# Ledger of designs, part 3: VHH binders against a6qnr0

Target 1, 346 residues: a6qnr0
Amino acid sequence: MRLVHLDLKGAPPKVCYLSEIFPLFRALGANGILIEYEDMFPYEGHLRLLRAKHAYSPSEIKEILHLATLNELEVIPLVQTFGHMEFVLKHEALAHLREVARFPNTLNPHKEESLALVTAMIDQVMELHPGARWFHVGCDEVYYLGEGETSRQWLQQEPNSKAKLCLSHMEAVASHMRARYPTTTPLMWDDMLRDIPEDQLSGSRVPQLVEPVLWDYGADLDLHGKALLVEKYRKSGFSWLWAASAFKGATGVNQSLTPIEHHLRNHLQWLQVAGSVPADTLRGIILTGWQRYDHFSVLCELLPVGIPSLAVCLQALLHGDFAENVKARVENFLGISSLEEMSFRR

## First folded at step 19 (VHH)

Design x6
Fold by OpenDDE, look of step 19:
Structure x6 (fold): chain B 346 residues (1-346), chain A 121 residues (1-121)
Amino acid sequence: as target 1 above (346 residues)
Amino acid sequence: QVQLVESGGGLVQPGGSLRLSCAASGFTFSSWVMTWVRQAPGKGPEWIATIYSGGSTMYDDSTEGRFTISRDNAKNTLYLQMTSLKPEDTALYYCAKGYWRGKNSWPFDYRGPGTQVTVSS
């Protein structure tokens, strides 16, 4: 699977624009979309406070999903449930659920209400995504985990650890999903898992509940390290893994132009990783297209600016390289005479 | 075990007022967001109002300005003061613990059995 990540933070595309680019995604080789809603989801009830003023309506969501279907793009919704929760925890009414009072990034994993909140968010999103085979629950860059007052006290007690704390929350969220949506598999970013020992991972239920997404946006990946990490996760009990590359929004917080060569190399590196691990280990790859680094950050490359990069990356993945014939195909798709004439390098 | 018991429902004339109460037990009431929801015959559950643990309140547009949600943490009791009642307000009113999870399904894990409010001339 090749999924295009649509990050709706800060600069959500209009539905009409999506109608134009979805066919292009499909033509370029994508067969899915990861939609990170953040504040663009039309949350209902008292959770409406999570919405941006210009959040999509339910009808617009329906239309987007319809368009995706028309273009044979499977949709995976993404909702942050642990880290990157600024759009949730910035609100005074929910501030008490912060791990650290001064920082809205991290959810307090000790509070039952925290789990209730994120699971309610998931439920609302699932309501508009019936039949979703996967649901991404985020769980990346939980910066302040363990630094809250309750966490500090808790961590003083043996055998408690930050890893345990992290896994417990992940397990709780995933368990909720598995119970309520037995045909939906939760995905989560892997960064918080990378340094957790194998025995602790295997000792938790997380490997049986989720499929981790191994993300790395570098132009030069540690191929051996990635292989070892894959093996670690497999030994820990994860049956399927995902990869995540980047086609935009990963080379500068306020970057305006996309370094296409960087992203091409990133994808070629992931192809090497895929070739070095056992078959049927990686279920797919998510081509991430970050619009901003977090809720409060400035915008990075806009989606239209990133389209050429996406084309290059998708076609590289599809064909297994970026030889001249692939380059020519991309140029044809983009209606340009030469990629070299475009900003290929930063 | 979480328990929520609504009371105060009844028959009222249009324009009338009614105050609902919800007695909560089995959890730390003061630490939880609480919500009133209602369900009219033939309709799905409808969110009415929410009061957060910090005291902030939110209302549905249909009830804004007419209904007031409040809580007494010392008594573990949630309240809904209803004024200017309309026939359209006729429904079973439920006290709920937690967050709204959607319109198409029962939106809460925990709610009371409900109290009937009937607005009719």
Scores: ipSAE 0.780, ipTM 0.908, lowest interface PAE 0.6, mean pLDDT 95
Fold by ESMFold2, fold request of step 22:
Parts: structure tokens; sequence; C-alpha cells
Structure x6 (fold): chain B 346 residues (1-346), chain A 121 residues (1-121)
């Protein structure tokens, strides 16, 4: 599977624009969409305080899902449930749920109300996504985990560790999903799992509940390290893994490569990783397109600016390389004469 | 175990007032968000109002200005003061602990049996 990540943070595209580009995504080789809502979902009831002024309406979301179906694009919603919770925890009514009282980024995993909150967010999103086969619950970059007052005291007790704390919250969220939506599989970003030893992962219930998404957006991947990580996850009991690359954003300030060259190289490296693991290991790759890195950041490049890079990356994945014949196909799809001209659109 | 018992419903004429109460036990009431939900016969549940543990309140647009949610943490009791009642307010009213999950994902984890409010001439 090849999924295009739609990062809605800060600027949701108009539905009419999506009606124009979803056919393009399919034609370029995508067969799915990962939709990261943040505050652009029309939360209701007491969660109405979470929604942005310009959030989609329920009718607009239903229309988007219809457009995805018409273009044979599977839809996976993404809702953060651990880290990246600033859009939730910035509100004073919910500030008591912070891991560290001063910082609004991480949910306190010790409070029963924390689980109740994020599972309610999941349930509201699932109400508009009936029949979803996968649901991404985030869990990336859980900064300051273990540094809150309750966590520090809990960690002083011998069987307790930061890994146990992380896995226990992941298990609680995934267990809710499995119990309420038995045909839906939770996805999680893998960065918080990378340093957990195989025996601790396999001793938890998480491998039986989720499929991890291994992300790395660099132009140079540690191919051997990725193969070892894949092997560790498989031995730990995860039955399926996902890869995640970047077609937009996350390039840093590399003056030796244009953004498109950087992203193309990232995708070619992931092809090498895929070739070095068993064929029944990766379910697919998510091509991420970051619009805002966190709630308080400024916007990155908007989606229309990233379409040429997406075309390059999707076609490289589809054909297994980016030789001159593939380059010509992309130029034809985009109606342009040279992809090198596109490299100077920073 | 958690118990919630609503009371104060009844038959009232249009324009009238009622005060609903919810007696809570089996959990630390003062630490939890509390919610009123109603369900008319043959219809789905409808969120009305929420009061957070810190005292902040939030109301559905259709009842704001007419209904007031409050709590007495010393008595473990949640209240809903209803005024200017309309026939459309006729429903079974539930007290709930926790978060509204959506019409199709409701009920809340914990709710009472409800108290009937009927607004009719």
Amino acid sequence: as target 1 above (346 residues)
Amino acid sequence: QVQLVESGGGLVQPGGSLRLSCAASGFTFSSWVMTWVRQAPGKGPEWIATIYSGGSTMYDDSTEGRFTISRDNAKNTLYLQMTSLKPEDTALYYCAKGYWRGKNSWPFDYRGPGTQVTVSS
C-alpha cells in the first residue's frame, strides 16, 4: 500500500481542491490517505473546545470520504493520544491531564480521566469513519514522559520503568480500539518503541494489538540498522509493520540537496530497506507531507507546493527506481518540461 | 461501584421549570467531569451540558441560556436547572460520569437509569 499523508494542522484544504487532487494521487500510484486532523475535526459536546474555528463540518468529512472511495483511496484517520497533545492540553479545563504541569505536550498516563479523554476523541472520529480498517493513534515524540510528579514517584518502585509506562498507555488505548472496533487495527509511530528491548516488547501485549509505523525522513538511512530494527519488531511479536517517508517537509537546511532531491533519495533508501526484509513484513509505506510540525509552529509548505515532489516520490516507489523513463512519465503527468526546474522551488 | 441516580423529573406545562438532581457514589466525585444527556422516545441521545472538575461549564447551543448545570462536591450531587421548558425538551434525562463519545458511540462508561421530563399542556 502507498498512502499519502494529509497533514491538516493549521490549514485544512478546501474540499473542492481535494476533489481535484485525489484522482491525481490515484493516477500517480497512491491507494490510500492518512488524514491527520489535530483540531480540524468537528469534535462535539464537551470536546467542542478542541476544534479550530475553520475545522471541517461533519458533512465535509463525509464528502471527503466519498471522494476517497470514488478514487479507490483507503482512508486511515490519525488522532494523537499521548504526545503532541498541545491542542488539547493548552486548555485550562484539561490542563490537569498534563504529564508535566508546565508543559502541554504530553498526556498524563496515570490518570483514569486521560484514557477516558483520548478514547472519547477516538470514538467521535470513528463515528465519521465507520468501517475503517486502520486507525492511527499517534504516540510519537512523547516528550517529558516520566518527568511528572506522579511518574517520578511511580518510577521509584522497582518493577516500574519508563518503557513499562509507555507500553501500558499504548496497550490501554489499543485495547479500547480492539474492544469497540474489532475490525479496526491501531497504528502507532515507532519512535518510542525503538529503544525498548525485544524481551520487554514481547512480554507486553502491544505487539498483539498494533502495527508500528517506522519513520525516517533522512536522505541517508541506516539500512543495516533498519533491518535490525525490523527483525527486532518481528521477533517481539508484531505481525505487520509500516514504513513512513516524507515527500514534503522534514528536510532541514541541507544546502547540498534541493527538497525534491532529498525526498527522492529518502524514498529510494526506503526501497532498499524493503528489499532487505521478508516480503510479508511491510504492509505499506506512508508518504508524509508535513504542514505544521507542532501546534505552536508556523506553517511549512502548503500541499499544492508539494505536489511535484509527491509525484516524483510515488512514481519512484511504483517503478522501483527513478530512471529517465520514469522521470519522463512524471514530467508528462505534471505537464512540465524539466524536473530540475522544480528543484529550485524552495 | 459507581452509582448515579437521577431525580426531579415530572410533568410540566410549557414555559415551566424543573430542577434535576443526580446523586453520585462509588468514585471521587470532585475529581471527575460530569455531564447531562437526554434521549427522547425513538431518538438518539443528545448531549446537553458538561461541568468540568474545576467548575468550568459547557452547553449545547439549543439549551444554553435556559439550562444551568452545577455541582455540589460536598454532597456528591450534580444539578440541572431547567427553565422556559418546551415540548421539544420532553425526554429521559441522564446523569453521566466522563466524556461524550458521539451519538453512535454513546453511552458513557457510567450513567444512571434516568429521570423522565414531560412537557405538555
Scores: ipSAE 0.364, ipTM 0.736, lowest interface PAE 2.9, mean pLDDT 88
Fold by OpenDDE, fold request of step 22:
Structure x6 (fold): chain B 346 residues (1-346), chain A 121 residues (1-121)
Amino acid sequence: as target 1 above (346 residues)
Amino acid sequence: QVQLVESGGGLVQPGGSLRLSCAASGFTFSSWVMTWVRQAPGKGPEWIATIYSGGSTMYDDSTEGRFTISRDNAKNTLYLQMTSLKPEDTALYYCAKGYWRGKNSWPFDYRGPGTQVTVSS
């Protein structure tokens, strides 16, 4: 599977624009979309608090999903449930659910209400995503975990650990999903899992509940390291893994231009990783297109600016290389004479 | 075991007022967000108002300015003061624990049996 990540933070595309680019995604070789909603989802009831002023309507979401279906793009929704909770925890009404009072990034894992909140968010999103085979629950960059007052006290007690705390919350979220949506598999960013020992991972229920997404956006991947990480996760009990590359928004917080060569290298290296691990290990790859690093950060390059990079990356993945014939195909898809004019540095 | 019991419903004339109460037990009431929801015959559940553990409140647009949600943590009781009642406010009113989860099945995991409010001339 090749999924295009649509980060709706800060600069969500209009539905009409999506109708234009979805066919292109499919033509370029994508067969899915990861939609990170953040505050753009039309949460109902008191959760309407989470909405951006210009959030999509339910009808717009339905239309987006319909368009995706028409273009044979499987949609995976993403809702943050641990880190990157700024759009939730910035609100005074929910501020008490912060791990650290000063920072809205991290949800307090000790509060039952925290779990209730994020699972309700998941439920509302699932309501508009019937039949979703996967659901991404985020859990990346959970900054300040263990630094809250409750956590500090808790961590002083044996055998408690930050890893245990992290896994506990992940397990709770995933367990909720598995119970309520038995045909939907939770996805989770893997960064918080990377440093957790194999025995602790295997000792938790997380490997049986989720499929981790191994993300790395660098142009110089440690291929051997990635292979080892894959092996670690497999040994820990994860049945399937995902990869995540980047086609935009990964090379600078305020970048205006996309370094296409960087992203191409990233994808080619992920292909190498995929080739070095068992074939039944990686289920797919998510091509991430970050719009901003967090809720309060400035925008990265916009989606339209990233389209050439996306085209290059998708076609490289599809064909297994970026030979001249592939380059020519991309140029044809984009209607351009030369990729070199698009900041493509060789 | 979580238990919620609503009371205070009844028949009132348009423009009238009612105060609903919800007695909560089986959980730490003060630590939870609480919500009033109503359901009229033939209609789906409708969110009315929510009060968070910290005391902040939120209202649906249809009830904003007319209804007031409050809580007494010492008594483990949730309240809904309703004023300027309209016939369209006729419904079974439920007290609910937690967050709205959508309209599939039921929006809340825990609710009471409800109290009937009928507004009619």
Scores: ipSAE 0.896, ipTM 0.958, lowest interface PAE 0.5, mean pLDDT 95
Fold by OpenDDE, fold request of step 22:
Structure x6 (fold): chain B 346 residues (1-346), chain A 121 residues (1-121)
Amino acid sequence: as target 1 above (346 residues)
Amino acid sequence: QVQLVESGGGLVQPGGSLRLSCAASGFTFSSWVMTWVRQAPGKGPEWIATIYSGGSTMYDDSTEGRFTISRDNAKNTLYLQMTSLKPEDTALYYCAKGYWRGKNSWPFDYRGPGTQVTVSS
């Protein structure tokens, strides 16, 4: 599977634009979309607190999903449930659920109410995504985990650890989903798992509940290291893994022009990783297109600016390389005479 | 086990007022966000108002200005003061613990049996 990540933070695309771009996604080789809603989801009830003023309407969401279906793009929704909780925890009414009072990034994993909040968010999103085979629950860059007052006290007691704390919350979220939506598999960014020992991972229920997404946006991946990490996760009990690359929004907080060569290399190296691990290990790859680094950050390059990069990356993945014939295909798809004119460097 | 019991419903004329109460037990009431929800015949659940643990409140547009949600933590009781009642307000009113999970997804265990409010001339 090849999924295009739509980050709706800050500068969400209009539905009409999506109607134009989805056919291109499909033509370029994508067969899915990861939609990161953040404050753009039309949360109901008192959770309407979470939505931006210009959040999508339910009808717009339905239309987006319909368009995706028409273009044979499977949709995976993404809701943050641990880190990157700024759009939730910035609100005074919910500030008490912060791991660290002064930082809205991280949810307090010790509070029952925290779990209730994020699972309610998941439920509302699932209501508009019936039959979703996967659901991404985020859990990346939980920066302040273990630094809250409760966490500090808790961590002083053996055998408690930051890893245990992290896995506990992940397990709780995933368990909720598995119980309520037995045909939906939760996805989770893997960064918080990378340094957790194999024994601790295998000792938790997380490997049986979640498919981790191994993300790395660098132009020079440690291929051997990645293979070892894949093996570690497999040995820990994860049945399927995902990869995540980047086609935009990963080379600077305020990047305005997409470095296509960088992203191409990133994808080609992920192909090498895929070739070095068992064939039944990686289920797919998510091509991430970040709009901003966090809720309060400035915008990265906009989606339209990233389209050439996306085209290059998708076609490279599809064909297994970026030879001259593939380059020519991309140029044809984009209706341009030369990628070099678009700041492409080989 | 969470228990919520609503009371105070009844028949009232348009323009009238009612005050609903909800007795809560089985959890730390003061630590939780509480909500009033209603359901009219043939319709799905409708969010009315929420009061957070910190005391801040939020209202649905249809009820804002007419309804007031409040709580007495010492008594583990949630209140809904309703004024300027309309026939459209006729419904079974529920007290609920936690967060709205969607019109068809809210767990039953987090709401009471409800109290009937009927507004009719």
Scores: ipSAE 0.894, ipTM 0.958, lowest interface PAE 0.5, mean pLDDT 95

Design x6
Fold by ESMFold2, fold request of step 22:
Structure x6 (fold): chain B 346 residues (1-346), chain A 121 residues (1-121)
Amino acid sequence: as target 1 above (346 residues)
Amino acid sequence: QVQLVESGGGLVQPGGSLRLSCAASGFTFSSWVMTWVRQAPGKGPEWIATIYSGGSTMYDDSTEGRFTISRDNAKNTLYLQMTSLKPEDTALYYCAKGYWRGKNSWPFDYRGPGTQVTVSS
């Protein structure tokens, strides 16, 4: 599976624009979309305070999902449930649920109300996504975990650890999904799992509940290290894994490559990782297109600017390389005279 | 065991007022968000108002300005002050512990048996 990540943070595309690009996504080789809502979902009831002023309406969401179906694009919604919760925890009414009182980025995993909050967010999103086969619950970059008052006291007790704290919350969220929506499989970003020993992963229920998404956006991947990480997850009991690359944003400070060269190389590296692991290990790859790294950051490049990179990356994945015939196909799709000229736009 | 018991409903004329109460037990009332939901005959449940543990409130657009949610943590009691009542406010009013999850999830929330409010001449 090849999913395009639509990061709605800060700059949601108009529905009419999506009607134009979804056919392009499919033609370029995508067969799904990961939609990261943040505050662009039309939360209702007491969660109405989470809505951005220009959030989509329920009718617009249904229209987007209809357009995805017409173009044979499966949709996976993403709702953050642990880290990256600033859009939620910035509100005074919910500030008591912060892991660290001064910082709004991480949900306090000890409070019963914390789980109730994020499961209510999931339930509202699922009302508009009733047939979803996968649901991404985030859980990336859980900053300051373990530093809150309750966490510090809890961690003083044997055998408690930050890893156990992290796994406990992940398990609670995933258990809700499985119990409430038994045909929907939770996805989670893998970064908080990477340093957890195999024995502790396998001793938790998380491998039975979720499929992790291994993300790395670098132009140079540690291919051997990725293969070892994949083997660790398989031995821990995870049945399926996902890869995640970047077609937009997340280039870091590498000034020796244009953004498209960086992203193409990232995708070619992931192809090599896929070739170095057992067949049928990876369920698919998510091509991420970051618009905003966190709730308070400035915008990255907007989606239309990233379309040439997406085309290059999707075609490279589809054909297994980026040779001259693949390059020509991308140039024809985009109506441009040369991809080399785009590489010098920096 | 969570227990919620609503009271204060009844028959009232259009333009009238009622105050609903909800007695809570079996959980730490002061630490939980509390919600009023109503259900008219033959209709699905409708979220009305929520009060957070810290005292902040949120209202549905149709009742904002006419209804006021409040709580007394010392008495473990939730209130709904209703004014300027209209015939369309006729419904069974439920007190609920927790977050509104959408109408498909409503049957799984903790709630009381409800108190009937009937607005007619």
Scores: ipSAE 0.266, ipTM 0.709, lowest interface PAE 4.4, mean pLDDT 87
Fold by ESMFold2, fold request of step 22:
Structure x6 (fold): chain B 346 residues (1-346), chain A 121 residues (1-121)
Amino acid sequence: as target 1 above (346 residues)
Amino acid sequence: QVQLVESGGGLVQPGGSLRLSCAASGFTFSSWVMTWVRQAPGKGPEWIATIYSGGSTMYDDSTEGRFTISRDNAKNTLYLQMTSLKPEDTALYYCAKGYWRGKNSWPFDYRGPGTQVTVSS
């Protein structure tokens, strides 16, 4: 599968723009989208406070999903449930659920109400996504985990560890998902799992519950390291893995590459990783298009600016390379005479 | 272990008032968000109001200004003060521990057996 990540944070596209771009995604070789709502989902009831002023209405969400169906794009919703919870935990009514009282990044995993909150968020999103085969529950970059008052006391007791704390929350969220929606598989970002030893992963229930998404947005990947990580996850009991690349945002500090060159190399590197692992390992790749890194960050480049990069990256994935014939295909899709002009003008 | 018991319902004429109560036990009441939900005959459940553990409140638009949710943490009791009642408010009213999960999904956390409110001339 090749999914385009539609990051709605901070600048949600108009529905009419999506009606234009979804056909392009399909024509370029995508067969799905990962929709990261954050505060753009029309939460209702007591969760109405989570809605941004310019959040989509329920009818707009239904229209977006209809447009995805018309263009044969499978939709995977993403709702954060652990880290990146600032849009939730910034509110005074919910601040008691912070891991660290002064930082709104991370949900307190010890409170029964924490699980009730995030499972209610999932359930509200699932009402608009019935029959979803996958649901991404985030769990990336869980900053300050273990530093809250309850966590510090809990960690004083053997055999408690931050890894155990992390896996426990992941298991709780995934277990709710599996019990309530038995045909839906939770996805999680893998960064909090990378340093957990195989025996701890295999000893937890997480491998039987989720499919991890391995993300790395660099122009140069540690190919051998990625292959070893994939092997560790497979030995730990994860049945399927996903890759995640970036077509927009997340370029780092490499001064020798234009953004498009950086992203193209990121995708070619992931093709090399895919070639070095067993064929039944990767379910697909998510091409991420970060619009806002987190709730309080400034905006990255907006989606329209990233379309040439997306076209390059999708076509490179589809054809296995970016040779001259593939470059010509991209130029035809975009209606431009030269990709080199775009790359060198930065 | 969790137990919620609603009371205070009854027959009332249009324009009247009722105060519903919900006695809670089996959990740390003061630490939990609490919600009122109603269900009219032949209809799905409707969220009415929620009170967070810190005391802030949120209401459905149709009942805001007429209904007031409150809690007494010392008595482990949730309240719904209803005024200016209308025939369309006729329903079985439930107290629930936890978060509203959406119109088509009932709250997964515990709820009581409900108390009937009938508004009829």
Scores: ipSAE 0.306, ipTM 0.709, lowest interface PAE 3.4, mean pLDDT 87

